# Ledger of designs, part 13: VHH binders against Protein LURP-one-related 7

Target 1, 182 residues: Protein LURP-one-related 7, of Arabidopsis thaliana (Mouse-ear cress) (q8gwl2)
Amino acid sequence: MADSETPYHPDPEDLRRIPVDLFASKKLPGLSSGDLGFADSSEHLVFILRKSSSSLKSLLDSSGVPLFSISRLHNGVWELHKGDVEKRKDLVLTVKRTSKRFSKTESEVSFAGESSENLVIKGVPFQKSCTIYSQDSIVAQTSLMYKLRQIYVGRSKFRLTIFPGSIDHSLVVAMVAIFLQG
Short names: E, the ipSAE of ESMFold2; O, the ipSAE of OpenDDE; V2, 0.75 times the mean of E and O plus 0.25 times the DockQ between their complexes.

## First folded at step 7 (VHH; framework vhh_7sr4_2)

Design m04 (from g03 with R56S R100T L102W; at its last look DockQ between E and O 0.19; V2 from the best seeds 0.00; counts 0 for: pae E 14.0 > 2, placed apart)
Fold by ESMFold2, look of step 7:
Structure m04 (fold): chain B 182 residues (1-182), chain A 119 residues (1-119)
Amino acid sequence: as target 1 above (182 residues)
Amino acid sequence: EVKLVESGGGLVQPGGSLRLSCAASGFTFSLYAMGWYRQTPGKQRDLVADITSGGSTKYGDSVKGRFTISRDNTKNTVYLQMNSLKPEDTAVYYCAADYTFWGSEYDYWGQGTQVTVSS
C-alpha cells in the first residue's frame, strides 16, 4: 500500500499557514488618547487607528508611520488611500454598504485597479462583529474576547483573527475599521 | 527617517556566490514587503525577488532557482543569496520596501550595491 520511502513530502510553506490574532483596544500601552490600537498575542502594538474627524481616519504602523487614510464620501462610500490624511496617495480600495436589515450589515469591498474579485463583509457593527469573505472563504473574523489576563477587558475591545491568504494584514485591519464604524 | 542600507556587493567570478544584506530602520519592518531589484545602465530596474510580510516569495524568471530571498524580522534585515552567478547578473542591486504591495511603485529604496561578475 505504501513505499518504505514516502514518495511526497508536504510543502513547508503549507505547514506554516496558521491564523494570526490581533487584539483591538483603546487602552494598550503606547497609545495616545482616542486611538484604537491593534496588538499581537504578545501585547505589542502592530497598528494604530487615529481619528481626525467622523469622516477621516489614519491607520499607522506601531512606529507612527502613516499607512492609509480612511475617508467617507458624501454618498456614504468609504475610500482607502495610501499615505496620511494630509498627503494622500493612490486609492487602494472602496467599501460600500450593500444591505442593512435590522442590525445586520453587509458591505462590498472593491479594490482599485484590475481585480477579478471583490470581498464581502457581513456582521453587526454595533456589537463589533464582522466577517470578511473572499467568495466562500473566510479572510478574517472578529470575535468577542474571553476574559484573559493578557488583554484589557471592555466593551470597545475585540479579537480579530486573520486567516492565511494573500491579503495584507493592514488592509484587513482597515476594512474592519471601516465596517465597524457603519 | 526610513533608511535601507545594502551591503555585500563586490567582484566575483562566474559560478561564484554572494550574499547581499539590506538593513532597515525607521519603520515596522515585519509589516513591510521587501524586494531586490537590479539595474544595468540604460535599462529599467528589473525585479530580482520580493518577499511579503507573510513570507511569500516571488522571483524574476532569470534568477529563479539560483537566488533566494529571505528575511529576519528580529534583525530588520532582508537577504539575497545569489548562487551560480553569471556575467549577465552584473548590475547595481537595490533594496526596496513597500507597505501595501498593491500596485504602486515601491515607496522606499536603498542607494544600491554594485555586483560585478567577470571572467
Scores: ipSAE 0.000, ipTM 0.226, lowest interface PAE 14.0, mean pLDDT 78
Fold by OpenDDE, look of step 7:
Structure m04 (fold): chain B 182 residues (1-182), chain A 119 residues (1-119)
Amino acid sequence: as target 1 above (182 residues)
Amino acid sequence: EVKLVESGGGLVQPGGSLRLSCAASGFTFSLYAMGWYRQTPGKQRDLVADITSGGSTKYGDSVKGRFTISRDNTKNTVYLQMNSLKPEDTAVYYCAADYTFWGSEYDYWGQGTQVTVSS
C-alpha cells in the first residue's frame, strides 16, 4: 500500500541543476579527420558533427550513431531531421537567418509540428559566439576559449554552455552547429 | 544492449500515491530525453510525462499538478511521482527513451509496469 501521506521529495539533482559545458574541437581523441567533436569536461567525446558537404551535415553521438541530419535548402533555410542523411526521418526544426548586421547574425528557430516553441539565436558566427534564447530565457551560449598570455584568439575551439531547463542537449548542439556554419 | 526496466507499479486506492522508476542501461543516459507513457487495453499509448536531457518537463493534461517526472543521471534512472491517483490513471506505464522526443518514434521502450487504482 502506497503511503499517500508521504510527501514527495524531488531528487536533489532536479533541484540543483547546473549548466553543462561542452567543448568543441576538431582535435579530440577518437575524432575522425574533418569532424568537429563536442567533449564534456572530462574530455569524453559526446557528439560528432560530420560534414558531408557545405549544405549537408550529420550530428552523431560518440559511438557514431546518427542522431540528426542537417541540410540547407536553396532558399538558405536549414532543416534538422531525425536520423542520418541516408535515412532521414521527421523534420524537427528549421533555422532561418532573419538578420545580418555587420558581423552579428540573428536566426529564428521554428519547431515542426504543433509546437509553439520558438527560439532565437543571436551572435557572431565568425567568433564562434552565439546565444540561444527562449523568450526571455537563455537556453545556451557559446564562447571562444581563451588561453592566458595569448595574443591572438583561437577560433578552433569554443565552449558551449547549456543551461538548466533547456531542451534536449542534442538539439542545442545541432542548433549551434547550424548557426555557426552560417 | 539497451534496456529500460520499470518498477514501482502496483495496486493503490484512489487518492493514493506511487513512485515509478525506470532504470536505463546500454546507452548514454544523460544525453537522452526520458518519458513515461501509459496504455490501457484497446487504446493508444498516451504521454504522461517527459523530461529532456536538459531537464525541461512536459506533462499530459490529465496528470498536470499530480504527477512529477524527474531524473537522476548518476543512477541512470527516471522517476514518476504519482500523487492523488484516480481510477482513470489505471494503465500499464511504459518508460521511453529518445535523444529527443520530437518526432513520432521513440528509440527505446520498457516492458511496462501495471498501475491499478481501485477502491
Scores: ipSAE 0.487, ipTM 0.763, lowest interface PAE 1.2, mean pLDDT 88
ESMFold2 (binder alone), look of step 7: mean pLDDT 82; pTM 0.818

Design m05 (from g03 with R56S R100P; at its last look DockQ between E and O 0.35; V2 from the best seeds 0.00; counts 0 for: pae E 9.5 > 2)
Fold by OpenDDE, look of step 7:
Structure m05 (fold): chain B 182 residues (1-182), chain A 119 residues (1-119)
Amino acid sequence: as target 1 above (182 residues)
Amino acid sequence: EVKLVESGGGLVQPGGSLRLSCAASGFTFSLYAMGWYRQTPGKQRDLVADITSGGSTKYGDSVKGRFTISRDNTKNTVYLQMNSLKPEDTAVYYCAADYPFLGSEYDYWGQGTQVTVSS
């Protein structure tokens, strides 16, 4: 008797193993003033980055539910905790700047717990450009959105491309947020 | 407001089947890992089954081969198909949601639904 397993529709991302694009903007439908939104290719809001202060941020889902709190320590290290600022749970990862030469910045990401995964972020925060590396693999990349025939490129919008991998998209967004705004 | 509402529980005879549903609201359902736990009075909550946002599933040892967890992102609902039920399966079953799925405690819990397996 073939157990009529209700066919689970896996996440299309898992099926296609294709890069995912998120578009960051402060001007998105449903976004509150001051927030940075990350939307998919259909302009659906996926993540919200809310800034409480220069050293305190929250990453929310599209429904406004806190996913992570982002905080900067006195030593300049950024910490990502699960939960919101008021109810921080476990440390998830830390981001530490290791190099700043001219406009180019490098940061090291260390995951908490038993994960030995170390990531490196390199880029130019001012240009909203960064690449997250896992050893020799690219995890994600950001770039400014250029419009044809525009002399001036707005820096308020950028594209985040997340490549297929095991790292949760929210973590990628958090790391990018930390790198570009930290 | 985040809300998880379980349904489908009840009284069933040994060998019978039930299908639990958990309707989720107040969060981006498709991002969350969903799980079912069960608890009997005086005992700890035990994992019955969980399903990641990507569709990966895990089952408790006692329910493997009998229970199936699934999700419908269009309905914001996670299901637990329970077949070949045993008296030992009697418990309050709780729906849980977590994101990101880090293998730690779930972020949200339902109120639970009673499942009683008795002759």
Scores: ipSAE 0.190, ipTM 0.593, lowest interface PAE 2.3, mean pLDDT 87
Fold by ESMFold2, look of step 7:
Structure m05 (fold): chain B 182 residues (1-182), chain A 119 residues (1-119)
Amino acid sequence: as target 1 above (182 residues)
Amino acid sequence: EVKLVESGGGLVQPGGSLRLSCAASGFTFSLYAMGWYRQTPGKQRDLVADITSGGSTKYGDSVKGRFTISRDNTKNTVYLQMNSLKPEDTAVYYCAADYPFLGSEYDYWGQGTQVTVSS
């Protein structure tokens, strides 16, 4: 049993990191058709989001190895499981919408296990507006991609800034993917 | 295809030293926690040592102070330096990989390398 429990706590190394940007695009080198890739500031692919259906997605590492499966339940709650969509392992977290006012949406993240921090996601999914909060601190935030002195409003291109903190980057990306789905 | 290949096992006398290596391929090595486990016949696999993606280490009580785990993300390799070996350290040693902050089971395992400590 000791080896079967992975607590959702940061490694000390994560607390020393500076803010990082990931750039989401469907046009990155190394993607299959239909994938959404997340690249670092050097344009190296870090994560791949692959859709299986409107309610089922996979988050993969840059080598195409499944990290998480993302699934929507009938009641509208989203679940994140470790592993591939074909063989899901442990439940990691759930996301459920708690408020929708006009175009503004708020969702709550619940981690599996007894000691889960409370996260809230707020934004406007259609506009790629997404901010993840831990209490009063910002964990991560999306922003618009500008190109040649103009606002680029493509659904497949945005910047995700992850601030130093306790949450693994792959979990941040998964939560953003869920929220922008609606 | 994910692959973990252990090497460096063998026969060594008590008090000797041995260095195990595990070459990894088919996944983004720097994102994964890596570990060494050992198994004797009739027993479950026991943790020997693990190392997180960020470099933090843990050791089993019976090997603390004698064994050292390390990793080289440039070579996609994790190592186990084994000093002051005892006959009780005789086992098959397995390399394992786990994505951090995930579930209760390791994602990938190697085929194992035999370590035998006898006079």
Scores: ipSAE 0.005, ipTM 0.458, lowest interface PAE 9.5, mean pLDDT 81
ESMFold2 (binder alone), look of step 7: mean pLDDT 82; pTM 0.817

Design m06 (from g03 with R56D K58T L102Y; at its last look DockQ between E and O 0.36; V2 from the best seeds 0.00; counts 0 for: pae E 13.3 > 2)
Fold by ESMFold2, look of step 7:
Structure m06 (fold): chain B 182 residues (1-182), chain A 119 residues (1-119)
Amino acid sequence: as target 1 above (182 residues)
Amino acid sequence: EVKLVESGGGLVQPGGSLRLSCAASGFTFSLYAMGWYRQTPGKQRDLVADITSGGDTTYGDSVKGRFTISRDNTKNTVYLQMNSLKPEDTAVYYCAADYRFYGSEYDYWGQGTQVTVSS
């Protein structure tokens, strides 16, 4: 139930006063083969990204329940809908690439409904580099993973840091997943 | 499989008390808003109380001051303490869960528990 001027209400973790890290990996306890998991610092799964096709993915909670469906339109715009890929509900947001210069990519996030707030995502998808901005503020940022006093560069591993703010963590994860997919 | 299972309903006399419980499984409970709704035979469901994932509560006008909603994220359970019960509180009480971030209709519902307030 929504009694808000925006299409979203913050998750309590979004209101915390300190940054929260999620760790993305294909090798986590309880994760099915082929899925990308997002875990907390204790390796407990929080979100699961499951691929149905190159243009269709599901973001699931830790129990495997669909939260969002992620679909790419033929024109290259991505849509996020609440619910399962087979039972899509409300459109939540769209992501559209607005600039690509060499490997540097910029995208704009537009929320459905009566919200005028747009987010900007900048980075280099090939390098798992992604920063989400709300005007002049950073909402979230990815970084490299390190292991045992040396740089570990894994193609499917990265850290996602979510800063305190009004944007729900599941929505941040969805936006990162879209941007890094291209 | 997502499941919401209500318990604690029954027959009570006016002025009595009951505590309803809703055990949840199959989803990340702490991320969801939880609610209690009630329905008299042949009528639509009415909000009794809800509680956000952040702990903010809202009550229907007819139950303010008499009912208290609470949640225990370690047991994946939401409760409704019902005091000073009146005959008009007679209904089937349903537990509901919604990912509060999105305001479409509630995502999941329980099967309900009967509360009857009568002499």
Scores: ipSAE 0.000, ipTM 0.278, lowest interface PAE 13.3, mean pLDDT 80
Fold by OpenDDE, look of step 7:
Structure m06 (fold): chain B 182 residues (1-182), chain A 119 residues (1-119)
Amino acid sequence: as target 1 above (182 residues)
Amino acid sequence: EVKLVESGGGLVQPGGSLRLSCAASGFTFSLYAMGWYRQTPGKQRDLVADITSGGDTTYGDSVKGRFTISRDNTKNTVYLQMNSLKPEDTAVYYCAADYRFYGSEYDYWGQGTQVTVSS
């Protein structure tokens, strides 16, 4: 009797206390071809990143319902809007690349509205490695999943660790998605 | 397809109680804030109660202490327990779902259920 483990959705209160790991993969149960899925430690799909084009993506919940649209402007700035691509609503945040030195990239995240919170993302997109900073605190971090005895680390899968804080996990996923595309 | 289906409405006497249910489908229920609104003909929809994905609740001033909103994520259902009902509570009650971000409006609405409080 396969214990149908109900997808673990951490309580917002728990999110404030315990780091959460999401595992990104293109090969997840229930995931459509071409999509990038983010699953929890129990392999339950939590978020789906759907690519419409090189400059347009959607972040979906596990049911395939659009949460956010991601778009790239002509000036290279990325915007996150609430809603899907067809019915995008309010601007949520922007991501702008501030530096690229060799393989290292830095981007600045600005939230729309009355929020004065600014985040910085630093890392190596090619290595699926980035860290999101809020001033002196770490919001989230990605890393490739290393398997023992593997000489070559596949880049198709990576782990996202979200540290306790007030930032919504979906936004973290969106920011990571944006950053790793650059 | 996202669907919200309200039930539990009806006719009740003043001082009576009703329990509304809203069955949700087509989206990841546990991620969404759920709410109840009510509307009378010719008037705007008013917030009755809402509950975040984390379980935090907010109530309209007129229903505080009388109404209780709750959710069951295993059943994808949000409830509104309405006690000590008054004629002023007569309205169509709507279930709403929202992935709340930056004060945006609710994304999804049910068709509504009629609640009538009358002697």
Scores: ipSAE 0.489, ipTM 0.773, lowest interface PAE 1.1, mean pLDDT 89
ESMFold2 (binder alone), look of step 7: mean pLDDT 83; pTM 0.825

## First folded at step 8 (VHH; framework vhh_7sr4_2)

Design n01 (from g03 with S53R L102Y; at its last look DockQ between E and O 0.59; V2 from the best seeds 0.00; counts 0 for: pae E 6.8 > 2)
Fold by ESMFold2, look of step 8:
Structure n01 (fold): chain B 182 residues (1-182), chain A 119 residues (1-119)
Amino acid sequence: as target 1 above (182 residues)
Amino acid sequence: EVKLVESGGGLVQPGGSLRLSCAASGFTFSLYAMGWYRQTPGKQRDLVADITRGGRTKYGDSVKGRFTISRDNTKNTVYLQMNSLKPEDTAVYYCAADYRFYGSEYDYWGQGTQVTVSS
């Protein structure tokens, strides 16, 4: 099992890294109109989320190459597949809402394959509030970005902090995208 | 469009050296794992060397100590330095790129470059 090369198995160097911030916005250099971009602190795009419909999204790299397709099934479960929407490859994970009370939402992430690792996402999607847990540890957390005296600007922008750990950053971004836009 | 272009192959005598290059374009190079594979006629492709986006390397058993993989993210290029070449190293060498997460195959492949080691 030690020779597995999947992205959800940790690289030892990841365990010694500091937290990474990605900044989500619809207005970033190099971003096409209508897309949601995830950028580093210098506004260089890292990931692009492209919505095709309420039930179909693509996560792209900064060059526009599809990494994952994100689709919602009729039963409300979300699936993440490698590849684009026209050439879906392996199933990577599923996200299922397990609780909703007023504005508070909880979802469970299940990885495909032999992994027993399940993650829990909790938050308030309409407020861009999202925390991803692995058991008792925080994998990633969003925070709002506010501008003085402008309450509506923060609704379209947020910061995503990804803590050092076992989960590939592209998977974290995909999980956040599913939870906040489900 | 994702593009991988190999170069540096050729004819070399046993004990010689070659340096292969793979120029990449059309994707965010620094986010992808890169690799070199080789194939002889009638055989499956074998891993020669692999390098993660963080720089961790892995080698096939038959090339350990003789070959070195490296990457230059500023030039979007991955290299394979091949020393102490043997006739058994004769093959077509392919550059590959993968956004490594969950799956059994590399997503993108070059056209290959021939390496021939003979006296």
Scores: ipSAE 0.086, ipTM 0.541, lowest interface PAE 6.8, mean pLDDT 81
Fold by OpenDDE, look of step 8:
Structure n01 (fold): chain B 182 residues (1-182), chain A 119 residues (1-119)
Amino acid sequence: as target 1 above (182 residues)
Amino acid sequence: EVKLVESGGGLVQPGGSLRLSCAASGFTFSLYAMGWYRQTPGKQRDLVADITRGGRTKYGDSVKGRFTISRDNTKNTVYLQMNSLKPEDTAVYYCAADYRFYGSEYDYWGQGTQVTVSS
């Protein structure tokens, strides 16, 4: 039995020295209507974000198996739990908005358990632009995907760059999803 | 549907070897830690070995040096090579999958395969 008291340690696979790009889109092969997919550079689906309501989402693997549930509390705090929305298990992290000035938003991420890691997310949700900070280091960044000569860029498509670090990619995706929905 | 199907169990003499396989389907195998547990009637299920998605392994104390866990992501399969088997190794062996983010319970379990070590 995995010791419930053991903080998450990243797998060596997560200690990549190069940034990883995920491309978010509602139009990906194998994606169900209404879902937001995250695909790698080879257009392989990696994660699926499924919206149940404005305050309830699920993060799924590429096979459609629930990994995490995302829920918003009445006080506005977002919670990430392990498992499906129907079988919500352990709290993983919380996201709380700390500042909103015009369209610019800042949120704090707190991990459950003994983890002392605190993250800050800053950006403009409307522009699908945010940066996740761990102290003085960047964990991840999102940006809209612009093409040459495009006068209109769909807000449903953006790039997520995950930098080398100790945070699992699924958690990064979840945090981004939480931040950008608000 | 998520499935874990164990195979390779059976009857073996003390000192013999067995190789268990667990075929996984219905989930993204590469994202999950895999493990082998064993249970005897009336006793608690105990960890035999587990392997992270990155290949780090952990073994129960009683099987260290004798058992080896490995995984093949291309085949969605986890293996347990069991050498120098002892009568005390007799148990039902279960395959388990876990997306190891917090919590004490594995997400998925197989039905188990019987391993009997007897002269």
Scores: ipSAE 0.668, ipTM 0.850, lowest interface PAE 0.8, mean pLDDT 88
ESMFold2 (binder alone), look of step 8: mean pLDDT 84; pTM 0.845

Design n02 (from g03 with S53R R56S L102Y; at its last look DockQ between E and O 0.15; V2 from the best seeds 0.00; counts 0 for: pae O 10.6 > 2, placed apart)
Fold by OpenDDE, look of step 8:
Structure n02 (fold): chain B 182 residues (1-182), chain A 119 residues (1-119)
Amino acid sequence: as target 1 above (182 residues)
Amino acid sequence: EVKLVESGGGLVQPGGSLRLSCAASGFTFSLYAMGWYRQTPGKQRDLVADITRGGSTKYGDSVKGRFTISRDNTKNTVYLQMNSLKPEDTAVYYCAADYRFYGSEYDYWGQGTQVTVSS
């Protein structure tokens, strides 16, 4: 059973020197049907991605409390806002697709507010594979989870590796969620 | 409903001590940085101390060495231990919660508690 008593709350100022792995799956203890969960290496649920529609999602903490709302604009730009989909607050960041060649996609992330940091996400959404870049440094990476002797790889399961940095893990998860929808 | 409720304020003599508490509800406390601010009439609200989600602390210059901020996530409470109080510390003290990511201001504020340091 996912330990709901220990909420995941990464500190942006926590300069950990080791990467953190999250495992995404639709089949996790404590996860409701239809949700995508992100669990740590100990199988503790950390985040929940809940789909409301094709253009509206919520990122929740392990207790089911809404952290962010994800929405798609008519022009194709994705927005991340603080709070629930019904009570969304401030804009946090936007994700815009800048290139699509065959299956390879590139998107640009722009943070709202005082931050001038720009990120680039590159990868193949269909393969659940992407890398988030900050200039020349890697912020995070996703990959499908392959099993030995497996002929077909399920697309519902993938690993997210978050490298040491100042970006909140919840934001990383949100960016990944946005990118992989494309 | 989100609430921040300050307590522990009052009248104290110079050199005395007070401990402020801020009880939080209506949001995931552990995901927020917490802070104490103070304001005197006609002046700007100034940072007294803040504490990140991970427990890192920052203090205003005027209170360094005298004040200590701490948090208890099990009680959804942030504390401000104030020692060696001075008349200059007289102000309304406010509790604040901040998610602390890019471009964000403090999300929530308490109503404040009066601290008066006088002989």
Scores: ipSAE 0.005, ipTM 0.279, lowest interface PAE 10.6, mean pLDDT 85
Fold by ESMFold2, look of step 8:
Structure n02 (fold): chain B 182 residues (1-182), chain A 119 residues (1-119)
Amino acid sequence: as target 1 above (182 residues)
Amino acid sequence: EVKLVESGGGLVQPGGSLRLSCAASGFTFSLYAMGWYRQTPGKQRDLVADITRGGSTKYGDSVKGRFTISRDNTKNTVYLQMNSLKPEDTAVYYCAADYRFYGSEYDYWGQGTQVTVSS
């Protein structure tokens, strides 16, 4: 049935280095102006987030090839589609805000074709605070980088820790981008 | 700009061997699944072999045990070793790449290389 599809398999060595950290910044080597980069601990880019408008963004690989398009509907729901912003393909997931109390926000992630596997995102977007939950487990969590011997350019920098699990790292980055950036 | 360039095609007698290479550029090779497809005139493209980013492989029924797909992420290259070739293997062979997620089809294709098996 689904034999022709190749599943995502992370590098086995990366699974042994658990959890995985990505470092987000607008000022990284190789980044174009206006982009938000996600880099490994050596500042090598892994993903790039590019804004086309207030309601349209792209998640790119380190070579600038589009992986996903991120779009906000008029009702406030965000959609993630595979492919280019100019030619969107399969819907992958949606993100809908379910609670807002002052600055505290909660959102629900629904996967296309597997809508029973829902994730919950909680945090304070203005503070770059974001935790993604799968039922009782934490999938990923952001943290600030305030005590380190690294270049620190301001509130545009944060660390994203991705815990081992079945969720593709590019999807985790996209969910964080939706929750914090838009 | 995504580019996939096949090489190593040619003429070979039945029972012979041939090795195809596909050089990839313009994308982060290690994040993509890679595959080989083939097409004869008037027919649809058939899967020959694919390989995930983590190295798991699948093969078309008619080539199992005779063909081997492999990848080298340091050279951004995917290979197809073809042994015990038959006239039925005559086709244009295409390299393909895709960021595999949730049942996607391959989105990027090479120009193809001709393989001809004749006695």
Scores: ipSAE 0.106, ipTM 0.570, lowest interface PAE 6.6, mean pLDDT 81
ESMFold2 (binder alone), look of step 8: mean pLDDT 83; pTM 0.834

